VHH binders against DNA replication and repair protein RecF (recF). Designs and how they scored, part 40

Target 1, 363 residues: DNA replication and repair protein RecF (recF), of Pseudoalteromonas atlantica (q15zz5)
Amino acid sequence: MKLDSVQIRNLRNLQHVTFKPSHGVNFILGINGSGKSSILEAIHYLGFGRSFRTSKHKNVIQNEQESFTVFCECLEDSTTQRLGLSRSINDTVSVSINGIKGNKVSDLVSLLPVQIFTPQSSDILLGAPKLRRKYIDWCLFHVEHSFLTCSNAYSRLLKHNNALCRKQQVGYANPQRVYWTDLLAQYGSELTEFRNAMMTRLIPLITSNLAQFLPEFCVEISYYRGWEKGLELNEALTKSADRDYKNGYISVGPHKADVRFKISGKPAQEVLSRGQLRMLVAALQLATTQCLMSYTQKTCIFLLDDVGAELDAAKREVFIDRLLESNTQLFVTAIEEHQLEFIDKYQNKKMFHVEHGQVREES
Key: E = the ipSAE of ESMFold2; O = the ipSAE of OpenDDE; V2 = 0.75 times the mean of E and O plus 0.25 times the DockQ between their complexes.

## First folded at step 21 (VHH; framework vhh_podentamig1)

Design z5 (from y5 with G54D; at its last look DockQ between E and O 0.70; V2 from the best seeds 0.78)
Fold by ESMFold2, look of step 21:
Structure z5 (fold): chain B 363 residues (1-363), chain A 121 residues (1-121)
Amino acid sequence: as target 1 above (363 residues)
Amino acid sequence: EVQLVESGGGLVQPGRSLTLSCAASGFTFNEYDYSWYRQAPGKQRELVAFIYGDSTLYADSVKGRFTISRDNAKNSIYLQMNSLRPEDTALYYCAAETIDWFSGETSTDYWGQGTQVTVSS
């Protein structure tokens, strides 16, 4: 779905903001501190239920307020949908879908696939494997209807099995430990099947995108499933059991999976500059956008924060062009209008100016 | 005020049934998944059942005999315990669980005070 209107209340310096974005590309101009990133943060809340800037949602609530609210109207074919999310100072969440409350965050965010590109997006490559697993899993969440249930079961069983390892480490064996480990293996195998299938689809797309964004390198992409080749997961868990009980955690399985990017046998992050890492991330995020378009009827909402600082002019234009070709609605922030000189070619666009938490549509 | 309040425990003979309920208040019920745990005297607390979305998981010792369910309209979860055995004697706890849809991070956010189930001939 594409956003027709957005209402934001009491989010950082945005006391009350309403605007009607273009279904194409939306440029948001403002100096640092004006509120332009907070507008992206509001939309990000609709697509993730959380901030991209802080894990503490109370820090997002405007001072002296008890909650913030983000509300939108959006189009699905010819039907208007009304979606809202509120976070309160006491950590409660309220989700509204077409006037009906009591929905899970996952119900809301499944309707609005959102991606964001920020200065910190290179952490997908520089950070821990969990960030690369989240990359795959975001795509699975939006493309595969059974993924979330499987992923949740595995996560819960992993927590339980880790607790059993810690108990046995200090002498408290659970007589049902093999049963719980076999259940972990069942869901872990299913999760791995989802991820293998997704990687098979993503790798060709990433490779094609890299020919445009990073043509000077040949990036080898591989998936490590999290345990020894040639074993079923239950066999791997049995093989590692003594070590896991000694150490107090499960050491093999899809929670140990990773996506590896190499150039001439070395990790890509050891070879590429910061700017080149940004291009690799752009290729990755374009691939998930393309995958979403290919396998669903959903529109991706793409947030591009501080485009002038992160991409040179030619790369900005190419990236935006490719995203628009992939059935996306774009929101792009910039500090100065000249950083957006290429936008004259886009006819389905709107410009917004942000000053002291207030938003004004140009023309 | 966040609360999980268990009820329905008691003294029963082996082979009989009990239904435990857990009433939730002070938070958005549908935001969470739910578990029943139990702890017998001198034993470690153990997971009995977990309900998440429309799916369930059970401990081996209770599978086929116990059924976890939830009623979103009444903000309540239930544990139907059939064919009770003396080994089921324990303090039973309701718990609210979070699994983040995006990160997979899990936590047990709220616990009830427990309701005693005693199965004795």
Scores: ipSAE 0.754, ipTM 0.924, lowest interface PAE 1.2, mean pLDDT 89
Fold by OpenDDE, look of step 21:
Structure z5 (fold): chain B 363 residues (1-363), chain A 121 residues (1-121)
Amino acid sequence: as target 1 above (363 residues)
Amino acid sequence: EVQLVESGGGLVQPGRSLTLSCAASGFTFNEYDYSWYRQAPGKQRELVAFIYGDSTLYADSVKGRFTISRDNAKNSIYLQMNSLRPEDTALYYCAAETIDWFSGETSTDYWGQGTQVTVSS
């Protein structure tokens, strides 16, 4: 879906904002503190149900207000969808889909694939393996409909099995433990199959993107599923059972999975400069956008925050061009107009100016 | 104020049925998944059943006898217990849980006070 209209109410310094974005690229210009990132944050709420800037919803609500609301009209296959999300100080959430309330946030999120590129995006490479799992699972969430059920089951079973390990009331050989472990193995195996399939799709796309974004490097991409090769998950769980009960947690399974990037046998993050790492991340996110489009025909909303700080002019242009080629609706923030010198080449574009929480479309 | 309040417990003979209810308030009911736990005397708390979306999972000891369900309109969770056995005697707890869709991280955010179920001849 592409956003036709966006309404924001009581979100940080945005008291009441309404704008109609282009289905192509939208440039948002404003000085620091003007509210550019807040606009992206509003859109991010529609795609994720939360902020990319804070874990506390109350900090996103405008001062002295009880709640904020983000509302949009979207177009998909000539049908208009009306979507709304509201968060309150009391930590309640309200989601509306086509005028119907009581929907889950996940229902809303499933309708709007959103990605964001920020200064922190490099953490996908520099941070813990869970961030790379999130990378895969975002794509699975939007591409494979049965993924969420499987993933939820596994997560809950993992939690329970970890609790069993910690309590040690039932020994690891206890029939009840065996029962729960078998279920964990079942859903874990299924989850891993989903991830394997997704990685098989993503790796060629990533590699292709890297040929343009980082031609000077050959990046080896591999997927570690989270347990020893050659073993079924139930075998691996059995093998580690004694250790896991001693340690108090399940040490093998898809919750330990990782995506590895190597250059000449070394971790990519040890070889690449900051700028080069950003291009690698750009290649990754472009790949998921491409994958989404290819398999679902869904359009992705892509948010580029402070693009001038993240990429040089040539790289910015290339990244934007490639995203647009994947039928992505883009929102790009910048502080200065000179950072967007190449914008005239785009036919389907809009320019917005943000000042003191107000948004004005440039005519 | 967030509350989970269990009800429906009591004394029942073996082979009989009992339905437990958990009424939730003070938070967005639909944003959570739910589970039933029980704790027997001298034993640790154990998972009995949980419901996530339209799917359910059960402990092996209660599978085929117990059914967990939810009513979003009533902000309530239920546990239908059939063919009760003396070993089902325990304090039963309702719990509300959240999950991150992209990380798989889960948390039990809220617990009820529990309702006593005693199965005895």
Scores: ipSAE 0.851, ipTM 0.938, lowest interface PAE 0.7, mean pLDDT 93
ESMFold2 (binder alone), look of step 21: mean pLDDT 84; pTM 0.830

Design z6 (from y5 with F102Y; at its last look DockQ between E and O 0.65; V2 from the best seeds 0.75)
Fold by ESMFold2, look of step 21:
Structure z6 (fold): chain B 363 residues (1-363), chain A 121 residues (1-121)
Amino acid sequence: as target 1 above (363 residues)
Amino acid sequence: EVQLVESGGGLVQPGRSLTLSCAASGFTFNEYDYSWYRQAPGKQRELVAFIYGGSTLYADSVKGRFTISRDNAKNSIYLQMNSLRPEDTALYYCAAETIDWYSGETSTDYWGQGTQVTVSS
């Protein structure tokens, strides 16, 4: 869906902000501290239920306020949706869908595929494998109807199986423990099938994008499923059972999976410069945008924070062009107007100026 | 203020049925998933059933006999227990749980105080 209007209340320095974005590209200009990233944070909350800047929701609430609220009106196939999210200082969340409260965060975020590119997005490559699993899983969440149910079952079963390991009772031969481990293997195998299928789709797209963003490198992309090659997951869990019960956790499975990027046999994150890592991330995020369009035909909302600091002028324009070719609704922040001089070529665009937490559309 | 209150326990004969109820208050019911746990005398608490996203999971010992359900309009969770056996005798707890859609982190946020089920001839 495309955002027709956005209303933000009491989010950081944004006391009350209303604006009507273009369905194409929206440029948000302002100095650091003006509130431009906070506008992206508001939209990010609608698509993730969380901030990209902090894990502590109370830090996002404007000083002396009890909560913040983000509302939007969205258009999809001539149907208007009214979506809202509020977070309170006691970390309570409230989700509204078409005036009806009491929805899960997952119900809201499934309606609004949102991606973000920030100065911190290189953490996908530099950080722990969990970040690369989230990269795949974001795409699966929006594309595959049954993914969330499978992922939730696996997560709950993993918690249960880890708790059984910590109780230090008899080994896995106990029929109840074997039952729970076999059920974990069943959902873990299904989760792995989802991820393998998604990687099969993503790798060609990433590779094609890398020819444009990093033509001087051949990046080898592979998926490690989280256990040794040649075994079924139930076999791997049986093989590790004594170790897992001694250590107090399940040590094999899709919760240990990773996506690996190599250049000439070495991890790409050890070879590439900071700027080259940003290009690899851009290629990755363009690939998930392209994949989303291929399966769902729906608009991705893409947030590009601090475009002038993260991408040189030529790459910035190419990235925006490729995103817009995927029917993406784009929000781009910049500090200086001259960083956006290439925008005259875009016909479906709006410019917004942010000053002291106030937003003004350029006429 | 936050409460999960179980009811419907009691003494029943083997082969009979009971329905346990769990009434929730003081929090947003629909934002959580729900579980039933049980604890027999001298044993550790064990998971009985879990309901999430329109789907269910059951312990092997109760599958086919017990059914977990929820009624969002009444902020209530139920456990229909059919074909009861003496080994089902336990204190039964309702729990509210979350699984983060993005991180997969799972927590049990609220517990009830329990309702006793005794299956005896």
Scores: ipSAE 0.722, ipTM 0.898, lowest interface PAE 1.3, mean pLDDT 88
Fold by OpenDDE, look of step 21:
Structure z6 (fold): chain B 363 residues (1-363), chain A 121 residues (1-121)
Amino acid sequence: as target 1 above (363 residues)
Amino acid sequence: EVQLVESGGGLVQPGRSLTLSCAASGFTFNEYDYSWYRQAPGKQRELVAFIYGGSTLYADSVKGRFTISRDNAKNSIYLQMNSLRPEDTALYYCAAETIDWYSGETSTDYWGQGTQVTVSS
């Protein structure tokens, strides 16, 4: 889906904002503190149900207000969808889909694939394996309909099994333990199959993107599923059972999975410069966008925050071009006009100026 | 104020049925998944059943006898217990849980005070 109109109320310094974005690329220009990132944050709420800037919703609500609201009309297959999300100071959430309330946030986000490139995006490579799992799971969420159910089941079972590990009275050989572990293995195996299949799709796309973004490097990409090769998950869980009960947690399974990037046998993050790492991340996110398009025909909303700080001019242009080729709707923030000197080549574009929480479309 | 309030417990003979209810308030009901736990005297708390979306899972000991369900309109969770056995005697708790849709991280955010179920001849 592409956003046709966006309305924002009481989100940080954005009291009441309405704009109609281009279905191509939207440039948002403004000085620091003007509200550019807040606009992206509003869109991010539609795609994720949360902010990319804070874990506390109350900090996103405008001062002295009880709630903020983000509303959009989006187009898909010539049908207009009306989507709305509201967060209250009491941490309640309200989701509206085509005028129907009571929907889950997950229902909303399933409709709007959103990605964001920020200064923190390099954490996918520099941070914990969990971030790389999130990377693959984002794509699975939007591409595989049964993924969420499987993932939720596994997560719940994992939590329960961890609790059992901490309860010394049950023992790892207890029939009840065995029962729950078997279920964990079942759903864990299924989850791993989803991830394997997705990685099989993503790796060629990533590699292709890297040929353009980082031609000087050969990046080896591998997927570690989270337990020993040659074993079924139930076997691995049995093998580690004594250790897991001693430690108080399940140590094997898809919750320990990782995507690994190597150059000449070394972790990519040890070889690449900061700028090069950003290009690697760009290649990763482009790949998920490409995958989404190829398998679902859905369009992705892509948010580029402070693009001038993240990539040099040539790389910015290449990244934007490649995203647009994947039929993405782009929102790009910048502080200065010179950072967007290449924008004249785009025909399907809009320019917005943000000042003191107000948004003006440039005519 | 966030509340989970269990009801429906009591004394019942073996083989009989009982329905427990859990009424939720003070939070967005639909954003949570729910579970029933029980704790028998001298035993640890154990998971009985949980409901996530339209799916359910049960402990082996209650499978085929117990049914967990939810009513979003009433902000309530239920546990239908059939063919009750003396070993089902316990304090039953309802819990509300959240899950991150893309990370899979879960947390139990809220607990009820429990309702006593006693199965005895």
Scores: ipSAE 0.846, ipTM 0.938, lowest interface PAE 0.7, mean pLDDT 93
ESMFold2 (binder alone), look of step 21: mean pLDDT 85; pTM 0.836

## First folded at step 22 (VHH; framework vhh_podentamig1)

Design j1 (from z3 with G54D; at its last look DockQ between E and O 0.58; V2 from the best seeds 0.76)
Fold by ESMFold2, look of step 22:
Structure j1 (fold): chain B 363 residues (1-363), chain A 121 residues (1-121)
Amino acid sequence: as target 1 above (363 residues)
Amino acid sequence: EVQLVESGGGLVQPGRSLTLSCAASGFTFNEYDYSWYRQAPGKQRELVAFIYGDSTLYADSVKGRFTISRDNAKNSIYLQMNSLRPEDTALYYCAAETIDWFTGEVSTDYWGQGTQVTVSS
């Protein structure tokens, strides 16, 4: 669904901000330190329950305040919904959906698919496999209704099984160890089936996007499920058991999965320049946006932070055009208006100026 | 003030039933998942049951005999314990847990003080 209004209270330098975005493209201009990334951070909180800038929620709260709050009104098929999230200095979260409190963060974020493209988005390719797993899982979360229940069960069982490994590492064998490991394998196999199916949907979309964004490269995309070929997960867990007991953690399974990108047999991140890696990330994020639209008809809210640093003007225009074709509401930050000279062609747009934590819509 | 308060423990004969309750206050009950743990004398604390959304998980030793449930209107979690055995003798704790939807990180955020269950003739 698309944001009709946004209200932000006590988030970084944003004391009280209200604005009404366009359903199309929203350009947010301001110098560094003005608050433009904090506006994206507020919207990101609605879609993730967390910041893209810090893991410490209290650092997002305005000085001397006890909490921050982000509220929005959004439209989906002529129905207005009112959504809110608040975080306090003691890390307590509060979620409101249509005036009803006591909802989980997952209830809120399932209503607002949000993606973000920042200077750090190349970490999807350069960073640890967990970032690539989150890429798949974000799409599964929004597309497959039963994914979250399976993922939560696996996560809880993994924590429990890791604890059993640590106990056995120091000599405390649990007689129920095999039972708990078999249950982990059951949910791990189901999680892997979800991910395999999603990769089958995503790879053609990514490949098609790469033909436009990186036509000079043939990128091979594969999924590593997290354990050796030819074994069922329960067999792999049995085979690794002695190692896992010695090391104190479960070493195989979907929590060890990865998505691999190769060019001529080498990891793509070793071949591609920084600019080319950004285009690969753009192709990936466009693919999940396309998948979301195709399977759910949901609107994606897309945040493009510091567009002048990440994409040249021609590539910005192509990326934005492709996102808008996928029923996407865009929020783009930039320092100077000249970095956005391509925007005159867009009819459904708004411009906002941010100064000292205050937001003004350009008339 | 955050509290999880267990009740309903006691001395009971083998084969009998007992219902444990855990009343939550000081936090938003519906935003959490819940577990029962137990710790027998001389043993490590073990997971007994976990409830998340409409789903449950049980330890093998209690499966088919114990039932975890929650009542969001009363901010309470229950453990129905049937066909009790001497090996079920333990201090039983409830816990409030979260699983991050995006990272999968599992936290045990709050613990109760425990209620004693003793199964003997």
Scores: ipSAE 0.803, ipTM 0.932, lowest interface PAE 0.9, mean pLDDT 89
Fold by OpenDDE, look of step 22:
Structure j1 (fold): chain B 363 residues (1-363), chain A 121 residues (1-121)
Amino acid sequence: as target 1 above (363 residues)
Amino acid sequence: EVQLVESGGGLVQPGRSLTLSCAASGFTFNEYDYSWYRQAPGKQRELVAFIYGDSTLYADSVKGRFTISRDNAKNSIYLQMNSLRPEDTALYYCAAETIDWFTGEVSTDYWGQGTQVTVSS
């Protein structure tokens, strides 16, 4: 879906904002503190149900207000969808889909694939394996409908099995423990199959993207499923049972999965500069967008925050071009117009100016 | 104020049925998944059943006898217990859980005070 209209109320310095974005690329200009990132944050709420800037919803609500609201009209296949999300200071949430209230945030999120590129996006490479799992799972969430059920089951079973490990009153050979472990293995295996399939799709796309984004490097991409090769997950869980009960947690399974990036046998993050790492991340995110489009025909909303600070001019242009080729709707923030020298080449574009929490479309 | 209040417990004979209810208030009910736990005297708390979306999972000991369900309109969770056994005697707790869809992190945010179920001849 593409955003046709956006309305924001009481979100940080945005008291009341309404704009109609281009279905192509939208450039948002303004000085620091003007509200550019807040606009992206509003859109991010529609795609994730949360902020990319804070874990506390209360901090996103405008001062002295009880709640903020983000509303949009989206277009897909000539059908208009009306979507709304509100967060209150008491941490309650309200979701509206086509006038129906009481929907889950996950229902809203499933309708709007959103991605964001920020300085923190490099953490996918620099941070913990869970971020790389998150990368895969975002794509699975939007591409595979049965993924969420499987993933939720596994996560809950994992929590329970970890709790069993910690209690240590029930021996690992206890029939009840065996039962829960078997279920964990069942759903874990299914989850791993989803991830394997997704990685098989993503790796060629990533590699292709890297040929353009980082042609000077050959990046080897591998997927570690989270347990020993040659073993079924149940076998691996049995093998590690004594250790797991001693340590108080399950040490093998898809919750230990990872994606590895290597250059000449070394971790990519040890070889690449900061700018080069950003291009690698760009290649990754582009790949998921491409995958989404190819398998679901859905369009992705892509948010680029402070693009002038993140990438040089040439890299900014190529990234934006490639995203647009994947039928994305882009929102790009910048501080100065000179950071967007190549803007004239785009036919389907809009320019917005943000000042003191107000948004004005450039004529 | 956030509350989970269990009800429906009592003394029953073996083979009988009982329905437990958990009424939630003070938070967005639909944003959570829910579980039933139980704790027998001298034993550790154990998971009985949980419901996530439209899916359910059960402990082996209650599978086929117990059914967990939810009513979003009433902000309530239920546990239908059939063919009760003396071994089912316990304090039953309701819990509300949230999950991050992309990270898989699960958090048990809220617990009820429990309702006593006693199965005895």
Scores: ipSAE 0.875, ipTM 0.955, lowest interface PAE 0.7, mean pLDDT 93
ESMFold2 (binder alone), look of step 22: mean pLDDT 86; pTM 0.856
ESMFold2, look of step 23: ipSAE 0.782; ipTM 0.923
ESMFold2 (binder alone), look of step 23: mean pLDDT 86; pTM 0.851
OpenDDE, look of step 23: ipSAE 0.870; ipTM 0.954

